# Ledger of designs, part 4: miniprotein binders against Protein PET54 (PET54)

Target 1, 293 residues: Protein PET54 (PET54), of Saccharomyces cerevisiae (p10834)
Amino acid sequence: MKASSKAIKLVLDHLKSTGRVLGSVESGNSATISEKTASVNKQQQLQEKKPSVLQYRSYNPYLVKEDFLSILPENLYKKRGQFTNELDFQLMKVRDPKYFQFKDQYYLFFNDYNSLTEYIKLTKHSRINKIRVKMTPLAQPLPTLLTKLQRYSKNLYNAFRSSEQYFEGLNEKVDVSGEFTTNQLRSILDSVEEIENKSVLVWNIPTKLRSHDILNYFWFYNIRSSFKIYWDDEMKRNLRFISFENSHDAYRFKRNYHGLLAKELLTLSEKGDAADYSLEMDDSKILIEHLSE

## First folded at step 17 (miniprotein; from W3 with K84R)

Design G3
Fold by ESMFold2, look of step 18:
Structure G3 (fold): chain B 293 residues (1-293), chain A 102 residues (1-102)
Amino acid sequence: as target 1 above (293 residues)
Amino acid sequence: SDEVRRLLERARFLLYYAQWLIRFAEELADQGDYETAIELFNEALEILEKALDLLDQARKKAEELGDPSLAEKIRDEMKEARERLELAEERIQRAEQKLKEK
């Protein structure tokens, strides 16, 4: 009946694995501890406000925070791209928890409801990429959002570690009794972003290239895990998760291979095996999504 | 049921793939490669039509099993898929017009 300890543990475990360590608290004498503890608890209660959430639907997966800031009236800020703390928000791209695919929507997390209503008011006649914005408050309950975020975070963390952890974790239940605060949300989103920076989703790597073949061909990338999430036998299409030990490798992997014909990857990796591949895959293209983009 | 779940999972996978085909085709069209963009948009149409067929099969099975709320959710997914199909058709028309103007 408390906050989800599992989601918090997952975030902490990832931070430890990347070399980041949460701080420790020094103890003082009993009188100092009581006074400091009471002050810290009051500050925590003031910081435990629930976020207010706006939903924005868009087919464009590449929107960034500046896209949502640039539609605010300039006369309400000292200079372009800056805003006051009252209108501060965190942007989240919404992805499917199993396939990590963009779901044509974004969430804007505001510190309070007044900030949310002010943003709606200020942007109601604005456009992003010539499309009139329609910012709506989140229709689903916050616990439902937290459950989906926890599921996404867990699945992504497991995929980052290994194929086995990903598939074993797919049916594991998420603690639904948790409720998130703005601080817990930020912690989860920061941990997710760290993993997303090091991960790609790849469509249409030829089936003949097994995981060990991929590791051998891409030896100059520091690949952490690589496995197929899904394969459609009739349509001859597949989706593969590949993660790297650093974000630069994820970035350059997409830069180097996005849009490449699948047959060309087979030729680059093994010339003797090219004749064994189906002609139906000769025209398919490798499509790569860097999860941080 | 298990059959409806399998149909939906496959349909959603194909919808994600079609969406990426459309995005890549739009990138190519922005670069002026209209011929390749049209090929990718046409593949996206084929994938979307298959996904819509799977969704329709799932919807009929959900109605057959007496789950009208699930059937309505599937109809909403079909509506969203048809919107993407119409987008791809619009992009093909625009790309073909641009190709003629070359």
Scores: ipSAE 0.715, ipTM 0.883, lowest interface PAE 1.0, mean pLDDT 77
Fold by OpenDDE base, look of step 17:
Parts: sequence; C-alpha cells; structure tokens
Structure G3 (fold): chain B 293 residues (1-293), chain A 102 residues (1-102)
Amino acid sequence: as target 1 above (293 residues)
Amino acid sequence: SDEVRRLLERARFLLYYAQWLIRFAEELADQGDYETAIELFNEALEILEKALDLLDQARKKAEELGDPSLAEKIRDEMKEARERLELAEERIQRAEQKLKEK
C-alpha cells in the first residue's frame, strides 16, 4: 500500500518543480551600455529552432514506436524487438486534452531537425500497415504543443483523482514557463503513462448507472474514479472516464465489457427484480478504450 | 459565440463517437462478423451526417458573426468528416461483398 503513494507524490512534485523557473537574480554590477545591445541580439536569436516534430495522420489508434521503426531501411530484415533507433525519437499519440479521445494523429519528436529530415528521407516510400507513409513537419510552435500536452496531463491527472477536480481544473490556466526540452517532454509522457495504464474511456454505459452506482455495481474492480465527461441526451450517448487502482483491473474491464450491449450489462447485476429495466434498453454497444493502448 | 461553441462541441462529440463505431465495426469485420459490422458502419454514417449538419450550422453562424477564420476551420473539420464518411461507405461495400462470398 505505501509504495503507490510515493510514486504519485513524485509525479506531483515533478509537475510542481517544472513550474518553478528559478530565476537566479544575478545582482551583476554596472558593466557598460555596449554589452546590453549584444545580449538583446543574442536573446532575439532565439533561432526559430527548425521543427523537430513530425506529424503522422492515421485512423489506427494502435500504432506503437516499433511500427515507425519497422519502416527504416536498417530494420528491413529485422524482426520486432530487434529494431534499432539511430535517429532517436519519442512517439506521442495525440489525444484531446479534455475528452481524451484519439485525434487520428501521432507526433514523432526528434532531438534535432537533421534527424527529422533524415527520417523523412529514409521513410518517404515506406508503408505502415499497408498505408503509404505521409509525414509532415509540425507547423505548430513547440510552446503551443507543450501547452496542449501539459493541459492533457493536468486534465488526465485531475480526472484520475475525481470528477470535481477534473471539472474545476478545466478552467484553470496552464502556465508553460521555461524552455522546452526533450527531457521535459519525456518527463510529461512518463508522468501520464501510469495514469493512462489505469484509465479507460467508456461509451454507452447505461444512464441509469450513476457515477456512485458504478463503484458498487463493479465492486469486483478497484475503481478509483468514475464520471461522465460528456453526454448527449438526444442521441442517448455518453462518454465516461473510469480509473482503477491498478492496470490489471483496467485491462480486465475492457476485456470483459467491450462490445457488450448496454442491456446485457444491466442484466448481469440483477439477480432480483428484472421487471422495471425493460423499457429503454439501449441496444448500443459498450465501447471501451484503454488509454495506454 | 456561445451557440457556435455549443454546436461545435456537440458535433465533435458525435465525430468521436462515429470514429469509435467505425473502429469497432472494423474489428468485427476482421473477426468475420460482417453483419454486425455493416450495422455499426450504417449507424456511424447516420451520426456523421448529423455531425456534418451541426458543423454546417456552426459554419453559417460563424460567417454571420463575421469570423471567416472560424468558418474556414469548420470547413476543414467538415472535410475530414466527409472523408471519414466516404471511408465508412467503402468499408460497408467491402463487408457486403465478403458477406456474399460466405
């Protein structure tokens, strides 16, 4: 029990520590007017760091880093698990910061623009899952991308805690202070991985099951948080977030209930009075996304 | 406008749901359940049409408000929704053909 609390605290302390720009006020003395003009020109040569991020559009939500490595010439005759990564990139699945839905795209973060350019050159004629590779340098400024990623991370962390923290946190400003580094990106991605592995998105859970009823209904799962993110009363569709104390329960939950009819879910609970559930049995399929998939 | 925002939020929700239906229908078709796959693809088409209607309403209101940049962004979202609709139609035709071959 004690170990899990330390990991969450480390993630919190890392999220808090990245916000402290330790501006060391160097109290440097009265050096002459001439050096101020040179320092302003060096700060304006914030060289528009050429984009080191590739965008890949895909409807396939299940692509992994290995799929992007497999298309490199160096890996042409290798099996999965033997792929080399000389260009060193980080893969990110792009999700909606509010609804956590997959946005039909991936980002590949390279260390530099040369590595990105080489990757484009090497993969220009390749195919991922029979689809022709079409990657484009991301035109968005890196700070804008980071703001979105930090928003995603914060919203996911809040959702993992409670519905109240999620909805309150949606209105909070995300301050992106400091230089973006590949290490900060990695730290954010690593920080969400544990939460993603314990979290599912669920479509079409019967509206009769209130958020508090879900914990009781699924008593055999260690559910941490459950709430509706969005609902449409006209379409009778709803999207829920469910988080678990462990990844195994998240996996089992998807495995057991993904693709079931919403009505079949209701009948599994009732040993007793089956009578009054008869009316608006939603024939909709329960669809479950595990956020780590 | 709050109304444009609400229309866009609802349209985007429907688009996300349609994406999920298409994905699940593809998984069923890959398992050889072409009948259920076709049903879910057809539901996804109806939802995509509703999403397109909401996006078009939002576009018209953005134009009326004098926000051409928002109207253009909505047109791009409508284009992506149409491309997904066409993809679902192609998937239905393939599933129907495979169902006839069984």
Scores: ipSAE 0.678, ipTM 0.869, lowest interface PAE 0.7, mean pLDDT 82
Fold by OpenDDE base, fold request of step 21:
Structure G3 (fold): chain B 293 residues (1-293), chain A 102 residues (1-102)
Amino acid sequence: as target 1 above (293 residues)
Amino acid sequence: SDEVRRLLERARFLLYYAQWLIRFAEELADQGDYETAIELFNEALEILEKALDLLDQARKKAEELGDPSLAEKIRDEMKEARERLELAEERIQRAEQKLKEK
């Protein structure tokens, strides 16, 4: 159980430490050799690094890397789990950095622009879940996307720890240190996935249940953090974040309470004092999103 | 303006809730629970209408403040919300047709 917290800390500490300018040690040795060979300064025009990121818009929040591999010609006759990936890309689901809601977008990160162009060529006219594939190269600068990812990762990590750290961390500047390497991107995505596997978003938990009352009510779950992200008192709707010490509890929580009426959750608690709370019981359904799904 | 920001945050929250209701309604319709799917789609329509009203208020306030770039961004968000409303209406009609065929 102790290994997971060290990995996240290592990623955050590495993000802090890479801001140091590697000082070039000037080796001073003087040797004079004069040969004026006119090395043509190939101004390597810093060819503006063509975007190696594809954007895919979809209302389906449940797409996985295998869905994007399944449309490759090499995988046409293969079953799920047998797909090959010669182009090596990473998939990112786009979520709101503050509310963690799906934003109807995926990004595919390729190693280079040639791999991206080959993927577009190979998947031309393909369909994902009967929907025609329409992928576009990333129109925004890559640093802007990476800033959003880093903000999401930080806010999710803070939410996973406590309400206090989440709300305090929302006002903190995210220092985006330079170009992310493929390894840094992978490490961030793996850290996000680990937290998402242990985290749920819950709509319409009864407002009467305070964070401590939720911990007592759900005593059979190992809850790490539980707090309201947003609420609308006029609409009687609220969004709560709940994190767990393990992914199995997150999965079970969704399975057991997703689709229940909010009033049914209160009646399960009220085996004691039938307080005359004739308050308009919210007939809303409890809606649970497991963040890794 | 703090008012424009609050309107946009509230509208965005409602849009996310409506998106979730639509997804859950689609899952119920795929399970053959067309009655409950129609109820949730109708709730999603009402939420989308309220979100559009808040976005329109935010747009008008952005125009009053002399921020046409913000007003344009809000118009784009309103267009996306309308496209979702139309999609939900088409899903209701399909679910109602399937319910009549049972």
Scores: ipSAE 0.594, ipTM 0.837, lowest interface PAE 0.8, mean pLDDT 82
Fold by OpenDDE base, fold request of step 21:
Formats: C-alpha cells, sequence, structure tokens
Structure G3 (fold): chain B 293 residues (1-293), chain A 102 residues (1-102)
C-alpha cells in the first residue's frame, strides 16, 4: 500500500527536479592557449529528429497494444497473448488533459524513426476491427505532444489525490524543459496507467448526492477522491471523477452501476419511505468509464 | 474572450457526453436492446445539435474578435461534431432495421 504513493511522488518530484538540472556548468577558465584550429562550424544542422511517434485516429476507445500488434505480419497466425513486438513501441490513448475524455486518437511511440517507418510499411494494408489502418507520423511537434502528456499526467495525479489539488493544479504551468528520454516517457505512461486503473469517470450521478454523500453512500468502496469535474445545470448533466485505493473497486464500481438509471441510485439510498420525490429525476443512465479500459 | 472560452468548454462537454451516449447505445444494440439504443442515439443527436450551436456561436464571436485562427479551429471541431451526428443517424437506422427484423 505505502510503496505506490512513494513511486508516484518520486515521478512527480523527478519531473520537478529535472526542470532544474540545467546546471550552469561553470566554465572554469582553463587558460590554455590551444591553437586556432579552424573551427569548421559544422553547423550540425540539428536535423530535426524525425518524429518517432505514429498517430492513429479511431472512434474505438478500447484498443489495446495487442490490437496494434495483431496487424503485424509476424502475428497473422498467432493467438492473443502470443504476439511478438520486434519493433518495440509504447501505446498511449489520447485523453483530454482536463476532462479525461477519450479524443479519438492513439499514439504509438517507437524507439526510432526507422521502426516507425517499418511499422507503417508492414501495416499499410492491414485492418483493425475491419477498419482500414491509416496511421500518420505525428503532425505536431513532439514537444507539444509531450507537454500535453505531462499536463494530462499532472492533472490525473492531482485528481487522484483531491478536488482541491486538481482545480489548483489546472492553472499551474507545466515545465516542458528538455528532451524526454524514452525512460522518462515510459515512467510517465506507467504512472498514468497505475492511476487510470484506479479511476473512473461517472456521468449523471444525481446532483443531490454531494461529494460527502457519495462517500457515505458508497461506504463499501475504498474511495480516495470524488468530485465533479464539470456540470451543466441547464442540461442537468454532470461529469464526476472518482478514484479508488485499488483497481478492483474501480472495476466493481463500473460493473455495478454502469447503465443504472440515476433515479434507481437514489431509491437505493432511501430504505423506507419512497417519499413521492416527484423530482423529475433525470431518466438518464449513469455512465461509467474505467480509465484503463 | 472569456465568453468564447465558456462556449467552447460547454460545447466540448456536450460533445463528450454525446460520445458516451453513442458508445453506450452501441453496447445496448450489440446486446439486442435496440429500443433503448435508439432512445440513447436520439438523445445523442439532440446533444450534438446543441453542441454545434454553441460552437457556431463561439466561431462567430472569434471572428468578431479578429481571431481567424481560433475560428478555423472551431470549424474543425464543428466538422468532427457533424461527422458524429451522421454516424449516430446511421446507427439509429441500423437499430431500427434490426428492431423490425425481430
Amino acid sequence: as target 1 above (293 residues)
Amino acid sequence: SDEVRRLLERARFLLYYAQWLIRFAEELADQGDYETAIELFNEALEILEKALDLLDQARKKAEELGDPSLAEKIRDEMKEARERLELAEERIQRAEQKLKEK
């Protein structure tokens, strides 16, 4: 239990500390009159490192790394769980950094541009779920993507802690100082996955259930945080974030309440008097997203 | 402007809600509950229309403010919302056809 919170803190403390590691190398004035060898200003044109990130647009929010592996020729006759990954990539589902909603996009992070180009070549005629694969190299600068990922990771981490940390953290600048190493990217993605496994988004929880009432109502779940991200009083719609101390509770919460009528949730609270709360209870169904799904 | 921002935030919220309604309606249709699926698809259409109206208001205000780059981004969001509306309409027609086959 105590170890996981330390790991996430270490990642965030590393994200904070790596912003400072532009240590001013004090140019020690070593005086040696080494000769004017013609500094051929090899302007190493910083060949803009060709993007090693592949973008895939899809309306399917449930794609996993295995779906992207399954379309490789090497996996054509293999079963799920037997797929090989010779090109080695990391999958990222693109979510809104504020509302955590799926943005109909995936990113595949390859080790290099050659691996990306080989993947495109191998998959050019393939289909994922009967849809023709159309993947494109990242059209935006890599720093812009990394900034969005850091913002998402930070906001998700803050949400996982409390409403206060989430809302305060929305206005904080994200330090985008430096090239992300593959290891830093992996560490961020792993930390995101750990929190996503414990977190749900909930639509249409009745407005009568205040955040404190939710904790009491769901007393049999180890809820860590619960708050409204957004609400529309005119449409009577709301989006809530709920985090749990474990992934099993998040899974059970979705399983038990996804698709339930919002009114049915209130009747479960009231044991006795079905008082004619003819509140035009929104006949809306409670919709629950487990963020890891 | 703060007004353009508020309109865009509200529109995006509605777009995300509509996406969820569509997804849940598809899950119900796959389970053979075409009646409830059609209801949710219709709700998603109404939400998408409201989102499009808010986006169009935001676009007009961005144009009035002399921000053509923002107006173009909003037009792209409106295009995506229309594509989702068309998709939901196609899903309704499919579900209605499946309901008639029962």
Scores: ipSAE 0.593, ipTM 0.838, lowest interface PAE 0.8, mean pLDDT 82

Design G3
Fold by ESMFold2, fold request of step 21:
Structure G3 (fold): chain B 293 residues (1-293), chain A 102 residues (1-102)
Amino acid sequence: as target 1 above (293 residues)
Amino acid sequence: SDEVRRLLERARFLLYYAQWLIRFAEELADQGDYETAIELFNEALEILEKALDLLDQARKKAEELGDPSLAEKIRDEMKEARERLELAEERIQRAEQKLKEK
């Protein structure tokens, strides 16, 4: 029978109080320097705090961290920026877990409540793009936010791998029993960012272009995954996920095709007689969102 | 309840599309292409009207199933969609005025 987590913690505390050398509980696998181990434990304790969260609603999906930093009254403080650095936060753009679409809001994650309240005070009369800022504390329980973030991360990871994994994963439960900490938040956001950098969402690629047609026409892009997330037969509109092996391909794909008439893509792709397809299609445009945008 | 969920899923898909139409139309208007911007804003209005119809159907079915909490949530989504529709109408008027000035 092995000792409980509580009993192990008590033994570790006792060992640290009696010496500079700390051995692991596994024989033959490790050697520990007590000074470095204590420093690592201190840093991990600072990262295990729950974040304090501000919510900001905006129709603008292009806001970046600098937009939220630039509204602080920097002119009132020393050039070295000492005060501004204490108000650091993590910015998250909120996206729908199924369609990966922007949900008209951002979260600002502060390390503690004092930082959050000071940010509100300092930005109370500020504007972002001429709109008076209204920052409000999170309107939902923190575990609910964690569940949504974990669902988003899982669905995006599955989409990056394949159509089959994405659709199979939509109904799978996510385990959210853990405590929502600043370290866990950063890990999730970093993982998501890596995939978002390599992915686009594309409205209105003609339905006749199947996934293999997309791969064949765009052979000069290194496409990893491509499939329709949803399509509406009555309105003749669809949304496709496309991921690439590198972020440059995602960037240039948007640059090259955003705003193109969908019927013109059929002509460029040579996947059918242009007269046949163009006469049957409306004037819808291809709209492209790079997820790291 | 599954019928309500399907109606809501379709409505939300269309709402996301309308939001993108509006964003792209605003980009074009900022570049001075007011005629194309107006076309996209008008398409967004059509899509929003369809989404509102689907939301209204979902709201009525939620009430029939005895779920007034869900029906109220759907009313809030309808309010947000109407605000987007009003925004698009305002942008059309602004773009039309600027087109006349050209």
Scores: ipSAE 0.735, ipTM 0.891, lowest interface PAE 1.0, mean pLDDT 78
Fold by ESMFold2, fold request of step 21:
Structure G3 (fold): chain B 293 residues (1-293), chain A 102 residues (1-102)
Amino acid sequence: as target 1 above (293 residues)
Amino acid sequence: SDEVRRLLERARFLLYYAQWLIRFAEELADQGDYETAIELFNEALEILEKALDLLDQARKKAEELGDPSLAEKIRDEMKEARERLELAEERIQRAEQKLKEK
């Protein structure tokens, strides 16, 4: 598609300009920004710092795009499937790049500043679940926000592969170039969604259950990777990443085990039956988040 | 700064755990299981109090190091944690009231 090649060229021109400016070892040419009439307008638009991202803070991790569309006036709301208005946006649930945990906020990525401003005006008196909507434009440059998304994507991809890749990747640098087109943003969001659909985060699986034990006990799930992300020795709490070969297994794993007492999981496994350690555990519950929720 | 980083990492881990305790407790309360919901809300309070203690230690260290920008960011995080603690306290009171009605 001709538009896809044009978008790639624009990103490459930005990366080249950024690298030339950042690299003291490379020759820089400021004239490249002003050299082409059509390219000059594209580069100026890319370098504009007007906000195109709205932040919405909420404790509710289950909001979906429809929740943000339904607060628009009814004539725009009912045309969502045939929507050709500039009000279209991409919704992102903001997660911690290391723990993959929801950060109590969402980003709405608009095509341009005018779309963002119009959305604010149209929704300023609206409520989601009886809570007055407060949409806050982000002053941060879009590349900074997208760098966090790239870090999240890389860490998630590594976790999906193995614990070793996840932990090795935590210290690796991500691409500092951050000017993304709408298509590149959508591509990244689609790729992370594919992995999120197959992944869960699990609190409080007993530490005695090694990754081998998890695979053996849950033989009827096609587990791809399983490892502890973090544990707290004093509070006796831990967080485990588990991924599956398919999304149905992630869904039914949460359905079957969310809210189970950790002692009961240890008892159901052979290690629980053979060990007296179940008497030493507190009444902590296994809590499970399916990342695509 | 290394000590501050470790304190913050641990506090944030506990804050995420408390967030999930509260969400699960709210789900149980919506289903009418108020006794279990209250237990989970109370655990969330204990976890939040520990996280706030760790954040306060990190804030004091940031001030000792002369980093007011970091100290202010930690105060903002503490404010958000206290708001969630107040939420949990409110939900305990509501769940207790619902138990009295039955």
Scores: ipSAE 0.713, ipTM 0.883, lowest interface PAE 1.1, mean pLDDT 78
Fold by ESMFold2, fold request of step 21:
Structure G3 (fold): chain B 293 residues (1-293), chain A 102 residues (1-102)
Amino acid sequence: as target 1 above (293 residues)
Amino acid sequence: SDEVRRLLERARFLLYYAQWLIRFAEELADQGDYETAIELFNEALEILEKALDLLDQARKKAEELGDPSLAEKIRDEMKEARERLELAEERIQRAEQKLKEK
């Protein structure tokens, strides 16, 4: 058809035009394509790299990402919005894989080493809560850290499912897939956060209150799982994991019961018969940690 | 190694509990309930002293087993526990001073 021959002629005319100028147009086209391809490969390499890690020690369990962003120089936030959230790191609060307790430490995961070194330089004279920051590179091999993270994630997932899965899984070896990418790290941290939002750790619920009694007394909370993680026979102290079907119930559970005398919970639950000559509960208080705090 | 493991696990449990006692006591002191705060700080001291005793037993056993790396890690944990004990003592003195001022 005449349309087909016209299209072929247009393509040939385009090639002749491009070929007439060997200089910037032809070089620019090849360089532009090569630069675009290299740019895409660079972005993929950064997304698939292992994170570079900074450690920060603190007794304060309530630090959030904003606390680590706010210590960057103020002028970086005031200029025409050119530095709003351009540093890309992920914050992790370090918790014990078995007891889920805060370990006085945070990790900052950067996409590359240059971002990590820039952060150190920009914050070396900064303070968090009036305490001079001391950001240090990871003190342990990265694979060891990632194994602990996977161990924590698995234990938390199992606890959220049931007491039986938690205890059965404590000795199960976690298969580390070697290096994992920044996207894989983000996925693990996001799934952990979702469960943490719905979970609390509770000190000193009286041991006379078994899981059935807890469900009956707290009937107006949608409790998903509840079990004792540990009991110290000499000191008469215990730690219980309780998870809820929603984060609001976890929040209001802490709000309502944190600081309550443990023996008052026995009175409220109508289960206060005498024990076998033990000082199981005296003036101990119920202490509650919402894991997303 | 089983005894060292049990000692360390129990000590770490008690350290976590003492940390929570201190945090709650500080919240109460900020609210002006100095009497209750002092009681909780004193309980934290008792728990920390027990945890330090357990850590010291674990450290000695690790040395008997010829594991200097483990013994060094336990000494670091003991140092951190002593720092928390000193913090609690400072908070008690501060709370007692505030209580007498009111």
Scores: ipSAE 0.679, ipTM 0.865, lowest interface PAE 1.2, mean pLDDT 77
Fold by OpenDDE base, fold request of step 21:
Structure G3 (fold): chain B 293 residues (1-293), chain A 102 residues (1-102)
Amino acid sequence: as target 1 above (293 residues)
Amino acid sequence: SDEVRRLLERARFLLYYAQWLIRFAEELADQGDYETAIELFNEALEILEKALDLLDQARKKAEELGDPSLAEKIRDEMKEARERLELAEERIQRAEQKLKEK
């Protein structure tokens, strides 16, 4: 289990280290070699590299790569798990980089613009979960999207470590040094998925359960980090992040507490004094998102 | 301004909470608990209305500050919140119809 945290750190440290363009032009000496090599002003037309990213808007947070493969003509009569992918793309669920909430969007990253164009052509009349497919090419520059992904990955990694690292890291700049390769994008997405598999978002945990009290209350779970991301005292709502050392504990935590009344969680703790529970938090349901779902 | 930022952060939090209420209400409706689903959809409507009010306050303040680009971004967020409100209303009507069929 210690090995994974090293891999994520290596990816983040590699993203920091590649900013050194080692342009050490050594100041070597004098030799007079001749003028003539013609200034072929090849204006490399920076062919504005046509976006190889599709955007899909959906209110369904549970779409997986298989749902996007299922709509290809080659997969029309195949069962789940038998889908082929000749066009090879990576799927990203769009989440808020600060609050980790789903933003009703997916991105499909293709290797090239031709693969993207072929995918649009093949899927133009298809439906995902009875909804007509409407995919649009990425309207924003790719570096802007990659900066958002790096921010999400960094904030998620920091949250997975501690509350302190999360809040300190929110104000840090994220430098996108250069073009991301497909392999670098894959490595970031794989690292995100590994943390998401161990992490939950929890609405309406009672405010009386402080972050240190949660560790004692849930002693039978291997909790790594637990803290409030946001709270509204007027609406009496709060959002908490909880991470675990393993995905099985994250799954069990959702299964055991999702949909319970917030008051039911407190009655399980208090064998003792029925202290003044403000009645108004009493009817709120605990809602738990497993971030990989 | 710090005030516009605070209004937007609060409105976005409410929008995310309403999104979760709608999702949980859909899960309950799919289980056949239409009564509890309708209650949660109605709570989501009230939260969306409060979020729209906060966004409208933020929009007005952005206009007063002479930031039309921010005001337009807030109008887009208000449009998305209205689309979600209309979706929740349609879900209530479907759940009410299913409840009458039981």
Scores: ipSAE 0.598, ipTM 0.840, lowest interface PAE 0.8, mean pLDDT 82

